# VH-VL binders against Uncharacterized protein y4jR, part 10

Target 1, 151 residues: Uncharacterized protein y4jR, of Sinorhizobium fredii (p55518)
Amino acid sequence: MKTLIVEDNPKKRASLVEYYSSEFPSDDLEVTSALISGLRVARDTKPEFIILDMTLPNYSPDENKGSRIELMPFAGREFVMRVNRMSIKTKVIIVSMFETFGVAPRLITLNSLDAELRDRYPNVFVEAVHYSQAQADWKTAIKNARLSLDR
Key: E = the ipSAE of ESMFold2; O = the ipSAE of OpenDDE; V2 = 0.75 times the mean of E and O plus 0.25 times the DockQ between their complexes.

## First folded at step 9 (VH-VL; framework fv_daratumumab)

Design h1 (from g3 with heavy chain G104Y; at its last look DockQ between E and O 0.60; V2 from the best seeds 0.00; counts 0 for: pae E 2.5 > 2)
Fold by OpenDDE, look of step 9:
Order: C-alpha cells, then sequence, then structure tokens
Structure h1 (fold): chain C 151 residues (1-151), chain A 122 residues (1-122), chain B 107 residues (1-107)
C-alpha cells in the first residue's frame, strides 16, 4: 500500500514517519511538507492512504534558512476537498496539533471540522484526530484507519 | 565508495524499445530515491524519471510519460528504465542518479553514474 | 516549470583568478538550489546543495550564495582542474529543472 504523509512540522513529521514505518513496514511511504506538493503527489501517484495535517503552508518551507512562511489554518480541509474532486481511491485521516482554529467570534473546533468533512466527503475522509506527544490516541486512530483499508 | 554503473544503451530505430540498467554499490540502495537524468549531445541536463525507495512511487517528465517506465529491484541493487516508442529527441546519454532522500520528491542528486548512450536514428 | 537561466554562457579566465557564475530562476525556489560540475565525457559532480552547502569532498574554494531567484557560485581561485561546465538545478518546485550551463574555459 502507498501511504502519503503531508506534514510541515519536522518533529511531528518524524514521529509520524517513525510510527507508521514501524507499524506497517511493508507499506511504501512518501512524505511532503506542504499543501501544493501533497496535492501534486496525490494526483500523480494516487496513494491509497493519506495522513494529513490541518495547518500547512502552501509551499514547502526553507528548512535551512528558517524563513517565516504563512500557514494556512484550514489547508487540510482544502486538501480533502481537492482530493475528492480527483476521484482517486484514497482515504484521508487528519492529525492536528490544534483543537481550535481561527479567532473569536469565528472560532472553529477540530470536532466541528471532523463533522463537516465526514458529511461532505464520506468517500475520502475518515476522521480528524488530535496529535499530542504525550498521548498515543493518534497512533491508535492511524492504525485503525489503515487496517480498515485491508478489508 | 558509492558506485553507479549504467548499461543497456545502444542504437535503436524510431518506435523501438530499449531497457537500461543501473547497478549500484557502496550504499544502502533500498533507502534512497533514484532517478534517471539525460543529456542530449552537446546539450544540458534533463530530469527524466524518479522512483521512491521501495518503488511504489514513480514520477516522470512530461516528455516521457506513457512511454518510459522506471523500476527497481532492491534485492539486486539495480535500477531500470524501460523505454518504449523511442523518438529521435530521446537520443542522449542517460545517467543514473542517487538522491540523498528516502521518501522526499524534492530531488537533487549527490552521486551520478558515467552514463550510457542511447541513439535513436533511422 | 521553473526556468533557470545561467550567465555568462562562457567564462574565460586564467588559473588563479576568481570565477563568479550566476543562476536566475523564473520563480522563487527558496534555497533549494544545487550546483554541479561536469567535465567532458564524465558524470556530473555535486558541488553545492541548498544554495550554500558544500558537498562532501568539495574544496573550500567553491562557495554558493543566494536565495529566492538569484544565486551565485564562486570559485575563489581557479585551479587547472576547475575548467569545466557548471549547472544549477532547482528542487523548489516540480519538476526538478536545470540551467543551460556555464562553461569555464582557460583564457
Amino acid sequence: as target 1 above (151 residues)
Amino acid sequence: EVQLLESGGGLVQPGGSLRLSCAVSGFTFSSYYMSWVRQAPGKGLEWVSAISYKGGYKYYADSVKGRFTISRDNSKNTLYLQMNSLRAEDTAVYFCAKSPFRYYSDLYFDYWGQGTLVTVSS
Amino acid sequence: EIVLTQSPATLSLSPGERATLSCRASQSVSSRLAWYQQKPGQAPRLLIYDASNRATGIPARFSGSGSGTDFTLTISSLEPEDFAVYYCQQRGDWPPTFGQGTKVEIK
């Protein structure tokens, strides 16, 4: 199985890669760090499983120079929407470090985004889960989602 | 020492087929992206194709899509390029190139082979 | 695709002189720019990656600078073995692309 990880945070990305490669060593793993590069890979290679961050830059950051790039707080939502339009057989799980997005009075929760995406894109979207280095709930979610694809 | 050795080049007619091989040593082959880069006689360099460490992800330049197929056998430390429906503009030295990355498609090439010449002519 | 334009096309210098090569990108590639050296009948050799990092085994006389769209490769003092063609290559956007090359020849 081809799996794509789209994650801009180096530490989180490393943790995702380490866990997934260990749990599913037979899978082929690709990694990108931005919305556009992730979408490109999805389009060109049609991975069956995608692990996606909600908040992403449009383009890959310069890791060597530490330049500030603008993060899109709802990049994950856009990603799911655009992948759905591609009509590829894939499943997407969102793993986010944030539980809330935006600023008052238009604050949106991860749970509300989860509900929205489940309703709008049931063929592509699996679930959104919170990422915490202290908790392993995201590992269980990824594992369950991945195993469901073998059925 | 990293070594990349291309083979399989030669003269072929337009519309013909050819399969290139690249034998590698001196590094863990199964841990890196690999690419083919070509150079027409007297011209610059053009990226042709790339393949992920396990071989599931394959990328192609628009100029070769639908005609070329990249593959690898990690048990044999060998990279391949199947070239079908060859055209005169495919004439070039084809280089095998190693990437420093395992699963990133943002490619540059830290090691190159000496290349193998492919000539497409009637 | 991103187009890389190198200048000058040919640079004629003597051993011991300073060489300055330019690479301009049609769009920003951040610092994702590499430089290669190629001698006649030989494979390209990586000199610089990510705009300013020397590859393993590359002499200190080679240096890279720049970001965004404008990049420079500098050879502080040319050695006889440095006369070759030099290519820049970007990985800031897909697909990876090369410049047309600059030939450094002996005056």
Scores: ipSAE 0.869, ipTM 0.940, lowest interface PAE 0.5, mean pLDDT 94
Fold by ESMFold2, look of step 9:
Structure h1 (fold): chain C 151 residues (1-151), chain A 122 residues (1-122), chain B 107 residues (1-107)
Amino acid sequence: as target 1 above (151 residues)
Amino acid sequence: EVQLLESGGGLVQPGGSLRLSCAVSGFTFSSYYMSWVRQAPGKGLEWVSAISYKGGYKYYADSVKGRFTISRDNSKNTLYLQMNSLRAEDTAVYFCAKSPFRYYSDLYFDYWGQGTLVTVSS
Amino acid sequence: EIVLTQSPATLSLSPGERATLSCRASQSVSSRLAWYQQKPGQAPRLLIYDASNRATGIPARFSGSGSGTDFTLTISSLEPEDFAVYYCQQRGDWPPTFGQGTKVEIK
């Protein structure tokens, strides 16, 4: 199976890759770190499973513009919307280090985003889960989502 | 030692086909991205195609999309390039190239084969 | 697609001299730039990856520097075996692209 990880945080990315490649060593795994590169790979190669961060830079960092100035807190929502319009057969799970997004008074919770994305993109979006090294919930969510594609 | 050995080059007329092979030894072939890179006579280097370690992710330069197909057989340690609808501008030495990456398609090439010449001429 | 422009096109020097080769990218590639050496009738050989890291087995006289759009390969003291064509290559954006080359030739 072709699986794509889209994740800009190096430590979290390494953790996701280590877990996934250990659990599913026969899968063909690709890793990208930005919204636009992730969308390009999805369009060109049509992965069957996508593990996605909610917050991503739009492009690879430009040294003259600062690495975090281009970080989009809702890049994962944009990604899901654009993949849905691609009409490819894929399933997307969002794994986020954060449970809230934006700035007051317009804060949005991960649970609210999960509900929104399930409602709007049910054929593509599976769920959004919180990433924590202390908890196994994100590992279980990834494993269950991936195994459901075999059924 | 790492070895990459291309074969299958030759003279072909425009519109013809060739299949290139690259036999690999000295590293775990199934762990790395592989590419084809070409060099027209007297010219610089042009990346042509890349393939993921298991063969599921395939990438092509715009100049060859729809005409060339990259593939690999990990049980035979062999990389392939099927070249169809060949044109005069495809005339080049074709190099097999290894990347040091298992999962990442933003490539550079740490080992290269000696190349095989493809000539497209009537 | 990122265009890499190398200068000079040809660099005529004697053994023992310092060579300085330039590569300019049409947009930032951060540090994602490699350098290759190619001798006549041979395949390219990786010298430098990620702007400044020497590949395995590459002599210390080869060094790379730069980031963003402007990159330099320096050969501190040319040896007879260093007379070759040198290419830069970026991996900052798809597709991978190469510069047109700088020929380093014996004066």
Scores: ipSAE 0.511, ipTM 0.842, lowest interface PAE 2.5, mean pLDDT 90
ESMFold2 (binder alone), look of step 9: mean pLDDT 94; pTM 0.955

Design h2 (from g3 with heavy chain S30R G104E; at its last look DockQ between E and O 0.04; V2 from the best seeds 0.00; counts 0 for: pae O 2.6 > 2, placed apart)
Fold by ESMFold2, look of step 9:
Structure h2 (fold): chain C 151 residues (1-151), chain A 122 residues (1-122), chain B 107 residues (1-107)
Amino acid sequence: as target 1 above (151 residues)
Amino acid sequence: EVQLLESGGGLVQPGGSLRLSCAVSGFTFRSYYMSWVRQAPGKGLEWVSAISYKGGYKYYADSVKGRFTISRDNSKNTLYLQMNSLRAEDTAVYFCAKSPFRYESDLYFDYWGQGTLVTVSS
Amino acid sequence: EIVLTQSPATLSLSPGERATLSCRASQSVSSRLAWYQQKPGQAPRLLIYDASNRATGIPARFSGSGSGTDFTLTISSLEPEDFAVYYCQQRGDWPPTFGQGTKVEIK
């Protein structure tokens, strides 16, 4: 199976890659670090499974340069919407380090984004889960989502 | 020592086909993205195609989409480029190139083969 | 796709001189730019990756700098083996593209 990870944080990206490649060693894995590059790989190669961050830069950051990066807090929502419009057979799970987004008093929770995306994009979107180094919930969510794709 | 050795170039008429091979040694071939990059005589470099470490992700320059197919056999440490419907503008030295990346298609090329010449002429 | 424009096209210098080669991108590639050296009849050789990092085995006289759209390769004191064609290559946006080359030749 072709699986795409879209994740800009180096430590989280390494953790996702380590888990996924150990659990599903037969899968062919691609990794991108930005919204635009992730969308282009999805369109051009049609991966069957996508593990996606909610907050991403538009373009790949300079990880070693020490400059500011512009993060799009709802890049994952944009990604799901645009993949849905591509009419490709794929399933997307969002794994986020954040449980809230936006600025007070108009904060949006990860749970409300999960509900929105399930309602709007049921053919593409599976779920959104919180990432924590201390918890295994995201590992279980990834595993269950991936195993559901076995036919 | 790292070695990449291309073969399979030659003279072919427009519309013809060739299959290029790149024999690899000196690194764990199955761990890295591989590419073909070409250089027309007296001209600069043009990326042609790339393939993921397991072969599931394949990428092509617009100029070759639908005509060229990249593949790899990790048991034989060999990269391939099947070139169909060849055109005069495909005339070039074709280089096999290694990337340092296992999972990324945003590439640079740390090792290159010697190249093999493809000439498309009527 | 991103166009890389190298200048000058030809740089005529003597051994021992400093060479400064420019690469300009049509849009920002942040720091995702590489430099290669190519001698006649040979394959390119990676010199610099990600704007400023020397590849394994590359002498300290080679250095890279720049970000965004403007990049520079500097050879601090030319050696006889440094007279070659130099190419920049970006990986900041798909597809990867190369500049047209700068030839560094003996005066």
Scores: ipSAE 0.479, ipTM 0.838, lowest interface PAE 2.6, mean pLDDT 91
Fold by OpenDDE, look of step 9:
Structure h2 (fold): chain C 151 residues (1-151), chain A 122 residues (1-122), chain B 107 residues (1-107)
Amino acid sequence: as target 1 above (151 residues)
Amino acid sequence: EVQLLESGGGLVQPGGSLRLSCAVSGFTFRSYYMSWVRQAPGKGLEWVSAISYKGGYKYYADSVKGRFTISRDNSKNTLYLQMNSLRAEDTAVYFCAKSPFRYESDLYFDYWGQGTLVTVSS
Amino acid sequence: EIVLTQSPATLSLSPGERATLSCRASQSVSSRLAWYQQKPGQAPRLLIYDASNRATGIPARFSGSGSGTDFTLTISSLEPEDFAVYYCQQRGDWPPTFGQGTKVEIK
């Protein structure tokens, strides 16, 4: 199975890659670190499973050519929307270390984003889960989501 | 300078309740995971509970699950631990502890308070 | 849960001597191991994180090594202020756990 990880945080990315490659060594794994690069890979390779961060830069540091990196708090939502438009057979799980997004007084919770994406994109979006280095809940979520695709 | 100051400890009978507080300063409180770690007299350290940046996620050791509740007020830079149904084995110095990095959930602790003593005895 | 076993329980040494403390995990924790120092009546102090990285302000005489299940804290030359209890702590798996401690005392 073709799988794409889109994650800009080096530590978190390393943890996701380590876990996934260990659990599913036969899968074809590709890794990107930005919204646009992730979408490009999704378009070109049509992965069946995508592990996605909610907050991402538009472009990788290399693509920014020294420009200040600006993180987009709702990049994951944008990603799911655009992937849905591509009409590819894929499932997306969002793994985020943040609880809330945006600026007060218009803060949005991870749970509210989960509910929104489930409603708007049921064919593509699986769930949003909280990431913690200390707990394995996100591992279980990823594993279950991946295994459900074999059915 | 990072400072953590626990309070609320004291003597309580078995089955009783206490609420611990930890006042913090010297760092952006709302950006860090916080934990409670306890130490029984003459014994080692035991992780008790952790809470995420905004309090949306709470974690507990099996030994205190269902009895203790962790919370935080980011507007007051204060961490709390509500302890109910206290037992003799809960007797310990309770430390509040800070995770090292902003928006990281790694539970090792770069700063500790001096602790507050909780004694559960009939 | 992962059990950390420290050895020896007590280490009696003189100032200027080398101290070697061991921490063994019941299963692999990768490099997710920290070391703490605690003196009587005081809060623990972080010494080492990620097995081998000194925390800010920690003297160079403290060093950590190891990965997987076997870890070592080394004090190259003991200073009078180094006599204390030392704890290892893992976050490789849930829940985080501590070793039972090693007491470094004056001979």
Scores: ipSAE 0.053, ipTM 0.730, lowest interface PAE 2.6, mean pLDDT 93
ESMFold2 (binder alone), look of step 9: mean pLDDT 94; pTM 0.955

Design h3 (from g3 with heavy chain S105D; at its last look DockQ between E and O 0.06; V2 from the best seeds 0.00; counts 0 for: pae E 3.2 > 2, placed apart)
Fold by OpenDDE, look of step 9:
Structure h3 (fold): chain C 151 residues (1-151), chain A 122 residues (1-122), chain B 107 residues (1-107)
Amino acid sequence: as target 1 above (151 residues)
Amino acid sequence: EVQLLESGGGLVQPGGSLRLSCAVSGFTFSSYYMSWVRQAPGKGLEWVSAISYKGGYKYYADSVKGRFTISRDNSKNTLYLQMNSLRAEDTAVYFCAKSPFRYGDDLYFDYWGQGTLVTVSS
Amino acid sequence: EIVLTQSPATLSLSPGERATLSCRASQSVSSRLAWYQQKPGQAPRLLIYDASNRATGIPARFSGSGSGTDFTLTISSLEPEDFAVYYCQQRGDWPPTFGQGTKVEIK
């Protein structure tokens, strides 16, 4: 199975890659670190499973697209929307270190985003889960999501 | 063939209420966002409201918030707009509009009904 | 909300002539802009989506261009059936909004 990880945080990315490759060593895993690069890979390779961060830069640091790296707090939502337009057979799980997004008074929780994306994109979106170094909930979520694709 | 057919328009006094319906056919209704767009006589187009596939999320223009309620019955392939506390400025042809992508939330509109006229006047 | 300003308000041309319609956004909408055609007593018809893509069944004489804040709809050679009102619409930010329209009328 082709799988894509989109994660800009090096430490978190390493943890995701380590876990996934350990659990599913036969899967073809590709890794990107930005919204646009992730979308490009999704388009070109049509991965069946995508592990996605919510907050991402638009471009990777090594891309010659500008001077300043700006994190987009809702990049994951944008990603899901745009991938959905591609009409590829894929499932997306969001793994985020944050529980709240945006600026007051329009703060949005991870749970609310989960509910929103489930409603808006039921064809491709699986769930949003919290990432913590201390907890293994995100591992269980990823594993369950991946295994569900074999059914 | 995609078809959208609005009904329920008519003459109503200020402060009154109307319920618009839009019957659809030719596509899987439950797989698309639906919207209402209105056009005052001799004026341009104004987005009014949108609703997600299962009705879990509803969106409104500021001009109608608190007064209008969008809903849908996927078993009947019908979109609704409950309009309360109507004002003269709500006078318009109301169009039912379909979003273009299956399970997509892009709010531009690939198909429109012919519209139903709502006139609010004393 | 994002304000779309269309120009000119009215464009008087003859069949066979080139029509150029402008739509300017108060802030960037990226490429999330659509164009519609509306004839009297009829529903709007989608012409262009995502700034430059022709909708299904739309003749090749219609083309869209632009990104960010400045967009253009071009009709390379006007046909008699092309005389109508044209609206641009953005979905770059909530709520979606329309321009005020450009009327293309026969000279």
Scores: ipSAE 0.032, ipTM 0.691, lowest interface PAE 3.0, mean pLDDT 93
Fold by ESMFold2, look of step 9:
Structure h3 (fold): chain C 151 residues (1-151), chain A 122 residues (1-122), chain B 107 residues (1-107)
Amino acid sequence: as target 1 above (151 residues)
Amino acid sequence: EVQLLESGGGLVQPGGSLRLSCAVSGFTFSSYYMSWVRQAPGKGLEWVSAISYKGGYKYYADSVKGRFTISRDNSKNTLYLQMNSLRAEDTAVYFCAKSPFRYGDDLYFDYWGQGTLVTVSS
Amino acid sequence: EIVLTQSPATLSLSPGERATLSCRASQSVSSRLAWYQQKPGQAPRLLIYDASNRATGIPARFSGSGSGTDFTLTISSLEPEDFAVYYCQQRGDWPPTFGQGTKVEIK
């Protein structure tokens, strides 16, 4: 199975890769760090499973220029919408370090984004879960989603 | 010692087909991205295609999409390039190239083969 | 795709002289630039990766610098074996692309 990880945070990315590779060693894994590169790989290679961050830069940041990182807090929502329009057979799970997005007083919760995406894109979107190194909830969600795709 | 040995080049008419092979040794083939890079006579280098460590992610330059297919057999330590609908502009030396990384967003070539010449001429 | 423009096209120098080769990218590639040497009838050889890191076995007279869009390969004192064509290559965005080359030839 072809699985794509789209994640800009190096520590979280390493944690996701380590977990996924140990749990599903026979899968062919690809890793990208930005919204545009992730969408390009999805379009061109049609992965069957995508593990996605909610907040991503459009392009990989310039790591040695005092990093002016332009993060899109709802890049994951944009990603799901655009993948749905590609009409490829894939399943997307969002794994986020954040449980709230935006700025007060207009905060949006991860739970409300999960509900929105499940309602709007049920054929491609599985769920959104919170990431923490100390918790197993995101590992369980990834495992269950991936196992549901076995043939 | 890392070795990459291309074969399968030759003379072919436009519209014809050719299959290139690259036999590798001296590293764990199944751990790395592999690419084909070509060089037309008297010209510079052009990346042609890349394939992920397990072979599931395949990428192509726009100039070859739909005509060329990259593949690998990790049990035989061999990289392949199937070239169909060949054109005069495909005439080049084709190099097999190794990336030091498993994933494609970090693609440069630390080891290269000797190259094999493909000539497309009527 | 990202275009790399090398200058000069040809650099005519004598052994012992300093060579300075330039590579300019059409968009920022951060430090994600490599340099290769190619002698006639041979495969390219990796010299520099990530703008400034020498590959294994590359002599100290080769150095790379730059970031973003402007990059330089410097050969501090040319040896007879250094007369070759040099290519830059970026990996800052897909697909990987090469410059058109700079030929360093004996004057």
Scores: ipSAE 0.412, ipTM 0.808, lowest interface PAE 3.2, mean pLDDT 89
ESMFold2 (binder alone), look of step 9: mean pLDDT 94; pTM 0.956

Design h4 (from g3 with light chain A34N; at its last look DockQ between E and O 0.05; V2 from the best seeds 0.00; counts 0 for: pae E 2.7 > 2, placed apart)
Fold by OpenDDE, look of step 9:
Structure h4 (fold): chain C 151 residues (1-151), chain A 122 residues (1-122), chain B 107 residues (1-107)
Amino acid sequence: as target 1 above (151 residues)
Amino acid sequence: EVQLLESGGGLVQPGGSLRLSCAVSGFTFSSYYMSWVRQAPGKGLEWVSAISYKGGYKYYADSVKGRFTISRDNSKNTLYLQMNSLRAEDTAVYFCAKSPFRYGSDLYFDYWGQGTLVTVSS
Amino acid sequence: EIVLTQSPATLSLSPGERATLSCRASQSVSSRLNWYQQKPGQAPRLLIYDASNRATGIPARFSGSGSGTDFTLTISSLEPEDFAVYYCQQRGDWPPTFGQGTKVEIK
């Protein structure tokens, strides 16, 4: 199985890669760090499973210069929408470090985004889960989502 | 020492097919992205195709999409390029190139082979 | 795709002189620009990666600078073995692309 990880945070990315490659060593893993690159890979290679961050830059950050890149708080939602339009056989799980998004009075929770995406994109979207270094709930979620694809 | 050795080049007629091979040594082949880059006679360099460490992800330049197929056999430390429906403009030295990365398609090439010449002519 | 334009097309210099090669990108590539050296009949060799990092085994006389759209490769003092064609290459956007090359020849 081809799995794509789209994650801009180096530490989180490393954690995701380490966990996934350990749990599913037979899978073929690809990694990108931005919305546009992730979408490109999705389009061109049609991975069956995608692990996606909600908040992403449009383009990959410059690691050498430490340039500030604008993050899109709802990049993950846009990603799911665009992937759905591609009509590829894939499943997407969102793993986010944040539980709330946006600015008051239009603050949106991760749970509300989860509900929205489940309703709008049931063929592509699996679930959104919170990522924390201290808790392993995201690992269980990823594992369950991945295993469901073998059914 | 990293070594990349291309083979399989030769003369072929337009519309013909050719399969290139690249034998590698001196590094863990299965841990890196690999690419083909070509150079027409007297011209510059053009990226042709790339393949992920395990081979599931394959990328192609628009100029070769639908005609070329990249593959690899990690058990044999060999990279391949199947070229079908060859055209005159495909005439070039084809280089096998190693990427420093295991993941990601943002490619640069830290090691190159000496290349193998492919000539497409009637 | 991103177009890389190198200048000058040919640079004629003597051993011991300083060489300055330019590479301009049609769009920003951040620092994701690399330099290669190619001698006749040989494989390209990586010189600089990500704008300013020397590859393994590359002499200190080679240096890279720049970001965004304008990049420079500098050879502080040309050695006889440095006369070759030099290519820049970007990985800032897909697909990866190369410049047309600069030939450094002996005067």
Scores: ipSAE 0.878, ipTM 0.942, lowest interface PAE 0.5, mean pLDDT 95
Fold by ESMFold2, look of step 9:
Structure h4 (fold): chain C 151 residues (1-151), chain A 122 residues (1-122), chain B 107 residues (1-107)
Amino acid sequence: as target 1 above (151 residues)
Amino acid sequence: EVQLLESGGGLVQPGGSLRLSCAVSGFTFSSYYMSWVRQAPGKGLEWVSAISYKGGYKYYADSVKGRFTISRDNSKNTLYLQMNSLRAEDTAVYFCAKSPFRYGSDLYFDYWGQGTLVTVSS
Amino acid sequence: EIVLTQSPATLSLSPGERATLSCRASQSVSSRLNWYQQKPGQAPRLLIYDASNRATGIPARFSGSGSGTDFTLTISSLEPEDFAVYYCQQRGDWPPTFGQGTKVEIK
């Protein structure tokens, strides 16, 4: 199975890759670090499973030098919308370090984004889960989503 | 010692086909991205195609998309390029090239083969 | 796609002289610019990756600098084996593209 990880945070990206490649060593894994590069790979190669961050830069950051990074807090929502319009056979799970997005008083929770995306993009979007280094719930969510595609 | 050895080049008429091979040794072939890069006579370098470490992600320059197919056989440590519907502008030395990473389509090439010449003329 | 413009096209120098080669990108590539050396009849050889990192086995006389759109390859004191064509290549945006090359030749 072809699986794409779209994640800009280096430590979280390494954790996702380590977990996924250990659990599914026969899958063909690709990794991108930005909204635009992730969408290009999705369009051109049609991965069957996508593990996605909610907050991403438009372009891959230069992690070897101090560069300004403009993060888009709802890049994951934009990604899901665009992939849905591509009409490719894929499933997307969002794994986010943040449970709240935006600025008071217009804060949006990860749970409400999960509900919105399930309602709006049911053919593509699976769920949004919280990532933490101390918890294994995101591992279980990724594993269950991936195993459901084997059937 | 890292070795990349291309073969399969030759003279072909426009519209014809060729298959290039690249035999690899000196590193774990199945761990890395591989590419084809070409150089027309007297010209600069042009990236042609790339393939992921297991072969599932394939990328093509627009100039060859639909005509060329990249593939790999990790059990034989061999990279391939099937070239169909060849045109005069495909005339070039074709290099097999290795990237130093397993993931990422943001390519650069740390080892190169010696190249194989493809000539397309009537 | 990103166009890389190398200058000068030809650089005629003697052994022991300093060579300065320029590469300009049509858009920012941050630090994601690489340099290769190619001698006649030979494969390209990676010299510098990501603007300033020397590849394995590359002598200290080769150095790279720059960020954004303007990049430089410097050879501090030319040796006989350094007379070759040099290409820059970007990986900052897809697809990967190369400059047209700078030939460094013996005066």
Scores: ipSAE 0.538, ipTM 0.852, lowest interface PAE 2.1, mean pLDDT 91
ESMFold2 (binder alone), look of step 9: mean pLDDT 94; pTM 0.954
ESMFold2, look of step 11: ipSAE 0.477; ipTM 0.833
ESMFold2 (binder alone), look of step 11: mean pLDDT 94; pTM 0.953
OpenDDE, look of step 11: ipSAE 0.191; ipTM 0.772

